# VH-VL binders against q96il0: the designs that were tried, part 218

Target 1, 167 residues: q96il0
Amino acid sequence: APERGAERRDTAPSGVSRFCPPRKSCHDWIGPPDKYSNLRPVHFYIPENESPLEQKLRKLRQETQEWNQQFWANQNLTFSKEKEEFIHSRLKTKGLGLRTESGQKATLNAEEMADFYKEFLSKNFQKHMYYNRDWYKRNFAITFFMGKVALERIWNKLKQKQKKRSN

## First folded at step 7 (VH-VL)

Design T3f (framework fv_ebronucimab)
Fold by ESMFold2-Fast, scan of step 7:
Structure T3f (fold): chain C 167 residues (1-167), chain A 120 residues (1-120), chain B 111 residues (1-111)
Amino acid sequence: as target 1 above (167 residues)
Amino acid sequence: EVQLVESGGGLVQPGRSLRLSCAASGFTFSNYSMNWVRQAPGKGLEWVSYISGYGGRTSYADSVQGRFTISRDNGKNSLYLQMNSLRAEDTALYFCAKGSEWSRYDFDYWGQGTMVTVSS
Amino acid sequence: QSELTQPRSVSGSPGQSVTISCTGTSSNIGAGYKVHWYQQHPGKAPKLLISDNSNRPSGVPDRFSGSKSGNTASLTISGLQAEDEADYYCQSYDYSLRGYVFGTGTDVTVL
C-alpha cells in the first residue's frame, strides 16, 4: 500500500496547488502564486467554535477562490494553446518552417502578433463579460454573509456581557 | 478507481416525493462538483442539477426548479437529490455525474443510473 | 427538450468517416463556452469522448476528433468501426440558463 509520504500533497479541488499555513498561525495565510492561474491562494483558518453561518461564509469564499483559480488557469492554458496554433498557422501560410535554419523556434513579430491578441480578446469578450458578472454576484454574496457574520458576532458579544452582569 | 453508485429510484405516484442518493469512491469527494443528469426512456440527456464541491453553490434546470433540491454530505461521500411534487415528465433514468478537475463544464465519470417512474 | 441541435442520425460503412454537428446559440457555444462529447452504448452510462472542443481523454482512440467554429462544434469519427454504433451527445454551458445544456443526440449506424 502506498505510505502517507507517497500521497499527492496539498491540491485544491480545481487542481491548483495549495500550501499549509505556518503551524502557529491562527489567521488566514496567503500562499505563493499558482503555476497555472498566477493567482495567490488563500488558506483559511478554521476556528474551533466556528458557527454554521461562519462555516457557510468560509466555504463560499473557498468555492469562489476555486472558481476564480479555474477560470484563470483555463484562460491561460487556452491563450497559450491558441497562441501556439496561431504562430504555426501563420508560419505555414508564409511557407516557413516551425524552426529556423539554426534549429531555433520560429516566431512572429509584434505587428503580426497584434492580430492574434485582437482576435483572442474579441473571441473571448462575452466569456469575460459573463465572468465579471458572476464575479460581482459572488462578491455580493460574500459581502452579504460577511455582514451577517459580523452581526452574529456583535450579538454574541452582547449576550456574553449580559451573562457576566447577571452572574 | 472512481466509482459512482446511484440508489433510491422506484415507482411513485404524481405529486409524491422521492430521494435519490449517490455513493462516491475513488477520489476526494469534497474537491469536485457533482451533477444529476436524467434520461427519459428512449430520449436524450437532460441536465437536472449542480452542486459545488463544498455545497455553497447549487443550480437547477428550469423544469425542476422549486421542486428538486440537490445536497451533499462530504463526510459520507454522498450526493442527494430530493424530488418533490413529482410529475409524469420526471420519469427517467437519473445519473450521478462528477465534474472534471480542469473543465468546469464536462462530466468525466458517470454512475449507472437509478430509474424513477412517475405514474398513477 | 434539448438546447443544442444535432442531426437525429448519421450512417456510414466500416472504414469511412462520419461527422456529427452540434449547433448552439450566442448564450452557449457562441459565447465561447467549450463543447464536450459523450458516447452512449445501449443500456450503458455515457462516456466522456472529447473534452474542451478537441481534447481526447486517455484511452479514447485518435480516430475520434473534435472541432469548433462559431456557434457550431463537430465530432468526426474516422475509420468507422462496428463498435462505434452508439448515441453521441454534445454538451456545453449556457449563461442565460445558468446551467449545462446537452445536444438532441445523434444515433450513429454502421451499415
Scores: ipSAE 0.000, ipTM 0.489, lowest interface PAE 15.9, mean pLDDT 81

Design T3g (framework fv_ebronucimab)
Fold by ESMFold2-Fast, scan of step 7:
Structure T3g (fold): chain C 167 residues (1-167), chain A 120 residues (1-120), chain B 111 residues (1-111)
Amino acid sequence: as target 1 above (167 residues)
Amino acid sequence: EVQLVESGGGLVQPGRSLRLSCAASGFTFSNYSMNWVRQAPGKGLEWVSYISGYGGRTSYADSVQGRFTISRDNGKNSLYLQMNSLRAEDTALYFCAKDFDYGRYSFDYWGQGTMVTVSS
Amino acid sequence: QSELTQPRSVSGSPGQSVTISCTGTSSNIGAGYKVHWYQQHPGKAPKLLISDNSNRPSGVPDRFSGSKSGNTASLTISGLQAEDEADYYCQSYDYSLRGYVFGTGTDVTVL
């Protein structure tokens, strides 16, 4: 029990994922989309008697989520920054202000934005290929360890059943 | 090839703060969790703090919990340890240490350490 | 916090074998967490010697070997040489403490 409480205090965000009454099952909790990555974080339930294998799986899933969050937060930040810079540059060339009379940000038409999108996608093609490769590897590893944990849990249940029968 | 260089140590009075840095090179810094480990003069190794590769997970030894904060800047290949409310027993050589590989939780490379002396 | 228990010192003559024990509890080694070993020469940073109970990193001589049984891990140095004179530390993870634990350390002397 102390490991579960301490682990959630140190690593897991506060919220529903930290509540688990003694006689109830707790599930992983899915949070709201992150402001920067636009991805929903998963807050993992940590059992009282977590095995080393279960901890390895949980930490692998947490690390993969952090990696994924960082990738998309960085990607979205870079996209927004470069898009705003591109729009600013083109509006300045036209002698236009950055905001409309309604107070909204001034924008370019689809024809003017086409070059930006093409350049951004081309520039980030290799980065997205590496992301897909790493995503593949990480999910393969997670699936592998999920299988190992499932086998460990089945084995433990069988051991408990055999122990009851040996009396 | 792989190098870790600590800095920021020195003489400091009890109750004060100090910030340690570790500059990493020769590997993809963001792929590895990092640790601080300390060694008091003539004593053994004591693990201080852990941070995951992307900084979302941290943990601390009971002796420093609530006083020390580990952080990293992956864009600068740098690891930090903010040390608050320093005590005489925090006097030690502080090493930064690189995790060997994901899931192994052993330290394959260590810096030479930076000495922190807490004394009046 | 809790440390893993090692003998203070072990000694041997060149060519002999010495073994260093590292005893943990049910929350670390006894729970199945791997044990790692480090060698530290005076005035130097520690060097990873054995990882994951028994694996040798590249560059570590094959005379160093590790094993683990129950809540105790052992480091064996065969064909002891003068340069093996150093401090040796075991290390594992403790789930009750949510962190890493080092052994008390063993100084190896080559007579």
Scores: ipSAE 0.000, ipTM 0.528, lowest interface PAE 12.1, mean pLDDT 82

Design T3h (framework fv_ebronucimab)
Fold by ESMFold2-Fast, scan of step 7:
Structure T3h (fold): chain C 167 residues (1-167), chain A 120 residues (1-120), chain B 111 residues (1-111)
Amino acid sequence: as target 1 above (167 residues)
Amino acid sequence: EVQLVESGGGLVQPGRSLRLSCAASGFTFSNYSMNWVRQAPGKGLEWVSYISGYGGRTSYADSVQGRFTISRDNGKNSLYLQMNSLRAEDTALYFCAKGTEYHRFGMDVWGQGTMVTVSS
Amino acid sequence: QSELTQPRSVSGSPGQSVTISCTGTSSNIGAGYKVHWYQQHPGKAPKLLISDNSNRPSGVPDRFSGSKSGNTASLTISGLQAEDEADYYCQSYDYSLRGYVFGTGTDVTVL
């Protein structure tokens, strides 16, 4: 049975949520932002006549999306946890409570937060560098296979046109 | 001369506290992260704790979390390790080690170490 | 915390080359964190031998070299000398532990 409506499913073991497109369609769908990564996942349409090359491209794109979702879900959780720990540590050092007299959550100014951002970026520099290199490698591979698929489709179209002419 | 000198080690009974110090000289102390690394007699190196250059971020090995506290006084060029609820397993030579750079995870300067023995 | 895995011992004769492996996981070496190597002679503090996978600090002979592939880093000592007899440790960073990890250590003997 055809699936209708958008829905969010159980969170994957990797911490990435699952989703379904609004309706069954003949093209890819962009879903709502993931709870942890804040990235919008893409649901890929699978054609009935998908070639092995088209399947390889689709699976590469799906794997790249999962890799990307997992990376940013983990980074965002780590960032949020460390940011909160940093703020609590600095407030404790100043002799301030976590809440103001008005009940507001106590915060640090931009100058104070600059130390945290500098530390977080430097600590994760190698991780982000390797992420960027993998991202480039994955996108190069995707672009390469997109080109191959496009060429295959052009060739098949020409072949079909020739067949129609000869028939 | 870039130098780190540890002190404060000694014989202490289980359940007691001990505070280690590390005096730094020859470099701009506040520009570098600092680490405590220990080595039990005849065993390998075990990382204990980290503190960033400004002191705003710290981390600890699971084995010492909740018992040890790392701190620094940049005005005195000094690093500290407050060790509470000491156990026999904490017996080791404790090294003070300087981070290679603010954002790097290597340790390029080490002290000679101070011996902590936890026994009755 | 979890350790990086090294062989317990490696031996060679003067002039030979020996290689020490250091195997991590996807949360440290496999995540792209750099590997550092330390040399420790008996009764002495560790000395930084190789930093950031393959960089030699000033004063370290060029016969020491480091490399990394996937989850494994390697330290190679070419032209083995008697003074190379020591314990060697690799070290990296683990993002899941949010802390540093050392290898189990390798005893290098020159026979």
Scores: ipSAE 0.000, ipTM 0.448, lowest interface PAE 21.5, mean pLDDT 80

Design T3i (framework fv_ebronucimab)
Fold by ESMFold2-Fast, scan of step 7:
Structure T3i (fold): chain C 167 residues (1-167), chain A 120 residues (1-120), chain B 111 residues (1-111)
Amino acid sequence: as target 1 above (167 residues)
Amino acid sequence: EVQLVESGGGLVQPGRSLRLSCAASGFTFSNYSMNWVRQAPGKGLEWVSYISGYGGRTSYADSVQGRFTISRDNGKNSLYLQMNSLRAEDTALYFCAKETDFPRYGFDYWGQGTMVTVSS
Amino acid sequence: QSELTQPRSVSGSPGQSVTISCTGTSSNIGAGYKVHWYQQHPGKAPKLLISDNSNRPSGVPDRFSGSKSGNTASLTISGLQAEDEADYYCQSYDYSLRGYVFGTGTDVTVL
C-alpha cells in the first residue's frame, strides 16, 4: 500500500487532525482531484472537544466520500476498458489494424463512437439509478445529522451565555 | 460465517520489527473498519490501531504512534500491522477486530489472537 | 493510555444478580460516548456482549443488561449461571486521545 494511502488522517501527536490548516484556525481542507475518480477529497478537521454526535456526522461524511470515490474510480476504469474494446472490435470488422501507418492509435469518427456511448449508457442505466438512489439517501442522512449538530452547537452557546450571566 | 485469523506473531528482540496479518472471511471486507487490540499476559485489553474500510483513514494509540503502521489489502481480505522498534512492553496477544455496521459502535467479531513476545 | 475504571472482581451465587461498574471521565463516557461490554472466557477471544450502552447482539441472553448515567456505565447479570464466570471489559471512545479506551477489567466468580 502507497505511503500516502496509509497516512494518519484521524490524529496527530498533538491530538488534532494532521490535515488541519494551522494558520486561519482549523477547518476542513479540500484536496486536488483524485487520479482515478477525478473527485476532490475533503480532509475533515476534528475538533478537540468533538461530541459523539459530531463524530457520527464526520464518520458518515468520510465513509460516504470513500464510497463515492470508489464508485467513480470503478466507473471510469470500466468506461475506458469498454471504449478500448469497442474501438478494437470495430477496427477488426473494417479489416483495419490497431495502429495507423504513422504508429498512432487508430480511432473511430463521431458517428461510430455514438453507437458506443448509446450502448454504454443503456447498459449502465440501472447501475447509475441505484447509485443515485444511494447517493441521495446518504446525503439525506448527512443533512439530518448536520441539523442535529447545528442544534447541539446552538444549545451549547446558550448554556455558555447563561453561565456567564449567572456569574 | 464471519472469521478472523491472526498470524505472524513470535519471539523478537527489542528494537527489531515484526509484521502481523489478519485473514478475514464471511463478510464484505472493504465495507468495515478494522482494529488491532492487544492483551499482555494476565492483563487487560488495550486498543492499538484503527483503519477505515477503504484504508483512507488510520489512527493509533499514543504508546505505538510512530512505531506501528496499520494497513489493509481489500483484494486479499487481509489486515496488517507493521511493528517497528519493538519494546518489552509490546509483549502481548494481538487481536484483530471488526467494527459493527454503521451507525452502531463496538467490535462484533474478534480473531483468536497471535502472541508477540519481545525479550532479549 | 487512559483506562476506564472497573472493580477488580465481583462474585455471586447461582441465581443472584451482580453489577459491574465502569467509570470514565469527561472526555469519554461523561462526554456522551457510548459504552460497549465484552465477555472473555479464559483462553478465548473477547465476545461483544452489550453494544451502545444497552443493546444486546443476537444470541445474548436477556439476563445481561447495560445502563449509563453521567460518567458511569453498568453491566448487570441477572440469574447468574456458572458459564458467566469470565472477565468483563467495558469500552468507549475518548476525544482527548482520539481513540478507543477499555476498562481495567472485572473478574466475575460464580461460587
Scores: ipSAE 0.189, ipTM 0.681, lowest interface PAE 4.8, mean pLDDT 84

Design T3j (framework fv_ebronucimab)
Fold by ESMFold2-Fast, scan of step 7:
Structure T3j (fold): chain C 167 residues (1-167), chain A 120 residues (1-120), chain B 111 residues (1-111)
Amino acid sequence: as target 1 above (167 residues)
Amino acid sequence: EVQLVESGGGLVQPGRSLRLSCAASGFTFSNYSMNWVRQAPGKGLEWVSYISGYGGRTSYADSVQGRFTISRDNGKNSLYLQMNSLRAEDTALYFCAKGPEYNRYAFDYWGQGTMVTVSS
Amino acid sequence: QSELTQPRSVSGSPGQSVTISCTGTSSNIGAGYKVHWYQQHPGKAPKLLISDNSNRPSGVPDRFSGSKSGNTASLTISGLQAEDEADYYCQSYDYSLRGYVFGTGTDVTVL
């Protein structure tokens, strides 16, 4: 099958605007930031010679990414909503309108916003603590499986050397 | 269009060495794993060796382990098979085959093969 | 040292359906690795016929179909034609060998 200009571009995932990994790619591909989480997803390449253990590691990494994406998408949405409510509340208490005389959105300075950040962090302290705990647990599991994959690869090399010595 | 052209086959005596080449065109060579597959006259297909797109991973059939070395030169769009300590049992037509696309697993393109005869 | 087991030969008359089995082990087909089928006419290179258990590449007639269950994959040729006389090979990946395995091959004869 001949390659086309668009397909040639797809073989270089860096700089491709498409939100899916190219079919011709044989390495992990980083996508554009998700609209809600603002995190760049990693699209994992699935090697044809992937062992069941390597598959478990990849699926664990994919699951961890999905969990992380969902957490931050929800957190960012909550942050934006509560920030907007806080700004509207403070502008109302000052007797100010929601828009400036120039028609732009009225906003608070960094000093005034410090109160919001403190309240948001305090209210979400336990949620962030549980996120950090789960983040560490997930990364520990990933590291553990990475170690198992490394040992599997070492064992396979040792088996190959044994076969060489046995003819 | 994808094309694979093998070369380097010939008649060789047992115990000697031979190096096969496969010239690839029509695709981004470094993005794909490559394989060598052989077929003895009148017999079936036997997978020989695998190399990943950037050469970081290789594997070999038990029958050739320790004797054959697969390599590639992505700058030259070329795949190689260095065959050492050749045996009569290595007599076969040697095909190079393109590895699968992302999230696919079959050898989608094959060369015409190069004949290796190990005899007297 | 493992290879996939296929029947040596299968025969049929024009218009008949024939099925070729491909039996593996727990380290290849049984482990969930995909099965592919290749058609080889005498003196020619193998050609991909079915990929990833049941996918037909562009240009392959729909009378060729693949399936997989447990340790066994099957290739079915319906409406058998004279040009289907060829050798057919299944292929999978084996994780214990860290490499690919081919079937023993099946010669299809059209009577």
Scores: ipSAE 0.006, ipTM 0.566, lowest interface PAE 10.7, mean pLDDT 83

Design T3k (framework fv_ebronucimab)
Fold by ESMFold2-Fast, scan of step 7:
Structure T3k (fold): chain C 167 residues (1-167), chain A 121 residues (1-121), chain B 111 residues (1-111)
Amino acid sequence: as target 1 above (167 residues)
Amino acid sequence: EVQLVESGGGLVQPGRSLRLSCAASGFTFSNYSMNWVRQAPGKGLEWVSYISGYGGRTSYADSVQGRFTISRDNGKNSLYLQMNSLRAEDTALYFCAKGTEYSGRYGFDYWGQGTMVTVSS
Amino acid sequence: QSELTQPRSVSGSPGQSVTISCTGTSSNIGAGYKVHWYQQHPGKAPKLLISDNSNRPSGVPDRFSGSKSGNTASLTISGLQAEDEADYYCQSYDYSLRGYVFGTGTDVTVL
């Protein structure tokens, strides 16, 4: 649970803030970093005349963003918790308490923390490799559908040109 | 919703080995630390062993250090305790307990019903 | 053996309040490690009753409250009821013993 500082009154939302683009926006927009994942979410504009293919692309991008946000939120939480566990374990090995005599949070030096970072990276290597594989697969699918949407838009422009000529 | 079911207990002779299992359901197993806690007949609770969410950290009570090994299989939602060189004083009901956090030094929010281990000649 | 000291037993009548103390040392409760409380009925698994000194888990009646001062934590049961008859254990972490520690346990009897 987050500790409350002197500058916090009584309440601050611990969850992710939701936000919406302006009502008349015709473009996607980028929000502030998520509290847990530290990634900036994209709010997708939904066109009034969205085709089924455009909808499929948008939903794929939204689903991929949610998957990505969840992965990094979980990873950052795991990192934070394991880091704290490591610090507590090392302080315990030295026979020290969790806080200094001044009440400040006890810390380890950079050399001691380097051991934690190396261990964390090595044991999570396979997990991160699977994440990268899935990330590439998702981006390939998104790129493929972006190409299909582009072709659909080109085709529609050609059809509009024909319609204009007949009228 | 959260369920922990222990198995593998029984009657064993001193010096022998036994392996306990705990099947977990109803939560994301890999997000939480797991623990073994035992209770001798008519006695209090005694913590035995701890394992972090992905298994990178383990710890043991002094009474079992070097004899017991805790492990987990997150793909099978299962926790294990390998008990070697068993002694009469290891006789107890062994509980599987879920940590409230991914890491240690916190409480145990869910417990199984326990599996009885009796070490007797 | 026992790491945190609790009274062996406390007794009360329905509707009364009882308090169970849990006394540790400078290596556990006194070092700032939080205290958790468990209720155990005969033949059943322990149930988390109070977490992190004073937090009440969902489903636990507000009759149960926890507090902590220095090396001692306390569990108070107000409006004592027949179903509160059980064993109660406190639990913390001890850095000198390198592990979790439980209290000796307290048997609560309702007349």
Scores: ipSAE 0.000, ipTM 0.456, lowest interface PAE 21.3, mean pLDDT 80

Design T3l (framework fv_ebronucimab)
Fold by ESMFold2-Fast, scan of step 7:
Structure T3l (fold): chain C 167 residues (1-167), chain A 119 residues (1-119), chain B 111 residues (1-111)
Amino acid sequence: as target 1 above (167 residues)
Amino acid sequence: EVQLVESGGGLVQPGRSLRLSCAASGFTFSNYSMNWVRQAPGKGLEWVSYISGYGGRTSYADSVQGRFTISRDNGKNSLYLQMNSLRAEDTALYFCAKEEYSRYGFDYWGQGTMVTVSS
Amino acid sequence: QSELTQPRSVSGSPGQSVTISCTGTSSNIGAGYKVHWYQQHPGKAPKLLISDNSNRPSGVPDRFSGSKSGNTASLTISGLQAEDEADYYCQSYDYSLRGYVFGTGTDVTVL
């Protein structure tokens, strides 16, 4: 049966997977860096008996990853585009072509680029502050639910142990 | 004020295709998972498909897997359902529904768009 | 397809209480997944009535309450009124299907 959604499943179905040696990476898989965001995506493993609380934690982590990847992909694209526009504008002002005599892209020195970096940072300051606020909110929620999942697993183990003793 | 408005339903012959749309307003569309739910005339609710906020995750009911494709355009605040290889059994009123942020209840629904598959 | 079992119909008189059961399996309600309840009047879209077993959304009267025990969730309507006459559906998540499942639906009649 094929995998549903974008999720990659690393383990075989129950029974067959128990026969094979366990792998540490079977729970989650880390992919190559995204072309635009330069962040490594995490492909989450879905357990056979995923609890509602585990599902909620996984959903929050996946949504946070998608949000984070989209933010940085857009930020990096905007930076690259505005940087090239700045360079082209300054080269035109100096009466220079966009290419060197060897056919390579013409560049500006560090002092000339400092103006661009200052303007870019100032322009995007508020945007980055809102990103940081949302980042902290999302990570607080994830940490909270990670704690709840850990407690659920401890309580389930205790309940199983007590049932064995009382039987 | 949250609103969901569906369109694209109609009469279609078996084996053909139809594309449904759902226009969202009044909330930050990309922050919420969306679903399609259908209801055949005189029958109960049947879940059809799910898509996460940024579209990275989708899932489908077994009855539509391989035939239907859910998608979204967050820049246009729109949800879509591409329905291929339509069958008489797909005849139903199709609702789009928004999930709650931190819970899994469907807190807002569209009015529904009627899809009739008949010769 | 419907995976959760509800009674076809329930009836009561104004001012009385009625309870609708929603019975699932070990892969949904029995696994601990939360149950949500929807009210649907004829010709209208469903409205979320109860989320996460017992949470009442803003604007829903306190006459509506939800509970869950084992494989079964229940919706109770106290002080039954004429406008409560509608179809009611439960909903949960099923891990074997990796998707949502609805109940068969219950028609509530106010006598």
Scores: ipSAE 0.000, ipTM 0.533, lowest interface PAE 12.8, mean pLDDT 82

Design T3m (framework fv_ebronucimab)
Fold by ESMFold2-Fast, scan of step 7:
Structure T3m (fold): chain C 167 residues (1-167), chain A 120 residues (1-120), chain B 111 residues (1-111)
Amino acid sequence: as target 1 above (167 residues)
Amino acid sequence: EVQLVESGGGLVQPGRSLRLSCAASGFTFSNYSMNWVRQAPGKGLEWVSYISGYGGRTSYADSVQGRFTISRDNGKNSLYLQMNSLRAEDTALYFCAKSTEYTKYDFDYWGQGTMVTVSS
Amino acid sequence: QSELTQPRSVSGSPGQSVTISCTGTSSNIGAGYKVHWYQQHPGKAPKLLISDNSNRPSGVPDRFSGSKSGNTASLTISGLQAEDEADYYCQSYDYSLRGYVFGTGTDVTVL
């Protein structure tokens, strides 16, 4: 049986799945920044006459975008969670409340946060090194396939010129 | 109430193919990544495959790479695992598992599993 | 594929505390990825017991606690009860494998 009329509101992650470019677009479309990753998603145009090589390039670019979105959404969520835990711990140690009189979240000044930022960066150094390595591998593959697609287009143009000579 | 129900398991000969299904209900299916996890009789848990919420990203354990394909149909709230070139070592109970959030790595809900036996 | 290392078995008497370690590498736990714990009774599906190193899902008794330091995570069961007799698995994400990794599993016996 259905719920009693009050609906459950989707969280921010559901916004990613609602990304839609204008219908009949003949170009790639850039969407609004994702709430968690802060990256703008690209929706790739699929041409009617997409070659197998063009499809391979598009899928590689789509997969790279999703990988990048997932990495940064996770990183930003981890940062936000650990930052909040650090602030709450320090405020509790000082005997202060978690909210100001204005109802805003209580926070620490930049000087007090310096230790957290240094620890967070140090702790995540290896994770970012793996990210950079994978990012270079992905960009190399994308560049390689972009080159192959360009060569395919040149070859097709030359083939068309030859047909014109025959007719 | 979140529910995951696996089906499609059975007895199959080495080298053959089998397709597993997982029917999901009680949550917005497209918002969550899904996973297949297997457990050989009397052995531990082994992660098999991952698919993102919109299906654009997949990954596989090295032991199944090139043989298994994970897919989903968000309109039917269903997850699939196409298993090709099956080996005796693929004999296991196969679980469908849901991630807690879009980019989280914990599996908050699991199905009961479907048994795949690769023999004779 | 790299697995997280757990002791094969731990045992205790009712009311005692037992601790299960889960040791990873620099590509998973050591890289800062969170550790999750699952409880599996014979013939049943695994149940999420601890998420994000130390968080208890609704319905999990406060006798269960998790912690993490460096490359190692730990699950502690205080006030051990007969119903805690089960297999326990840790799990994290491995960045170099770009996939999930489970621990070798620990059988908890209550005597």
Scores: ipSAE 0.000, ipTM 0.480, lowest interface PAE 16.7, mean pLDDT 80

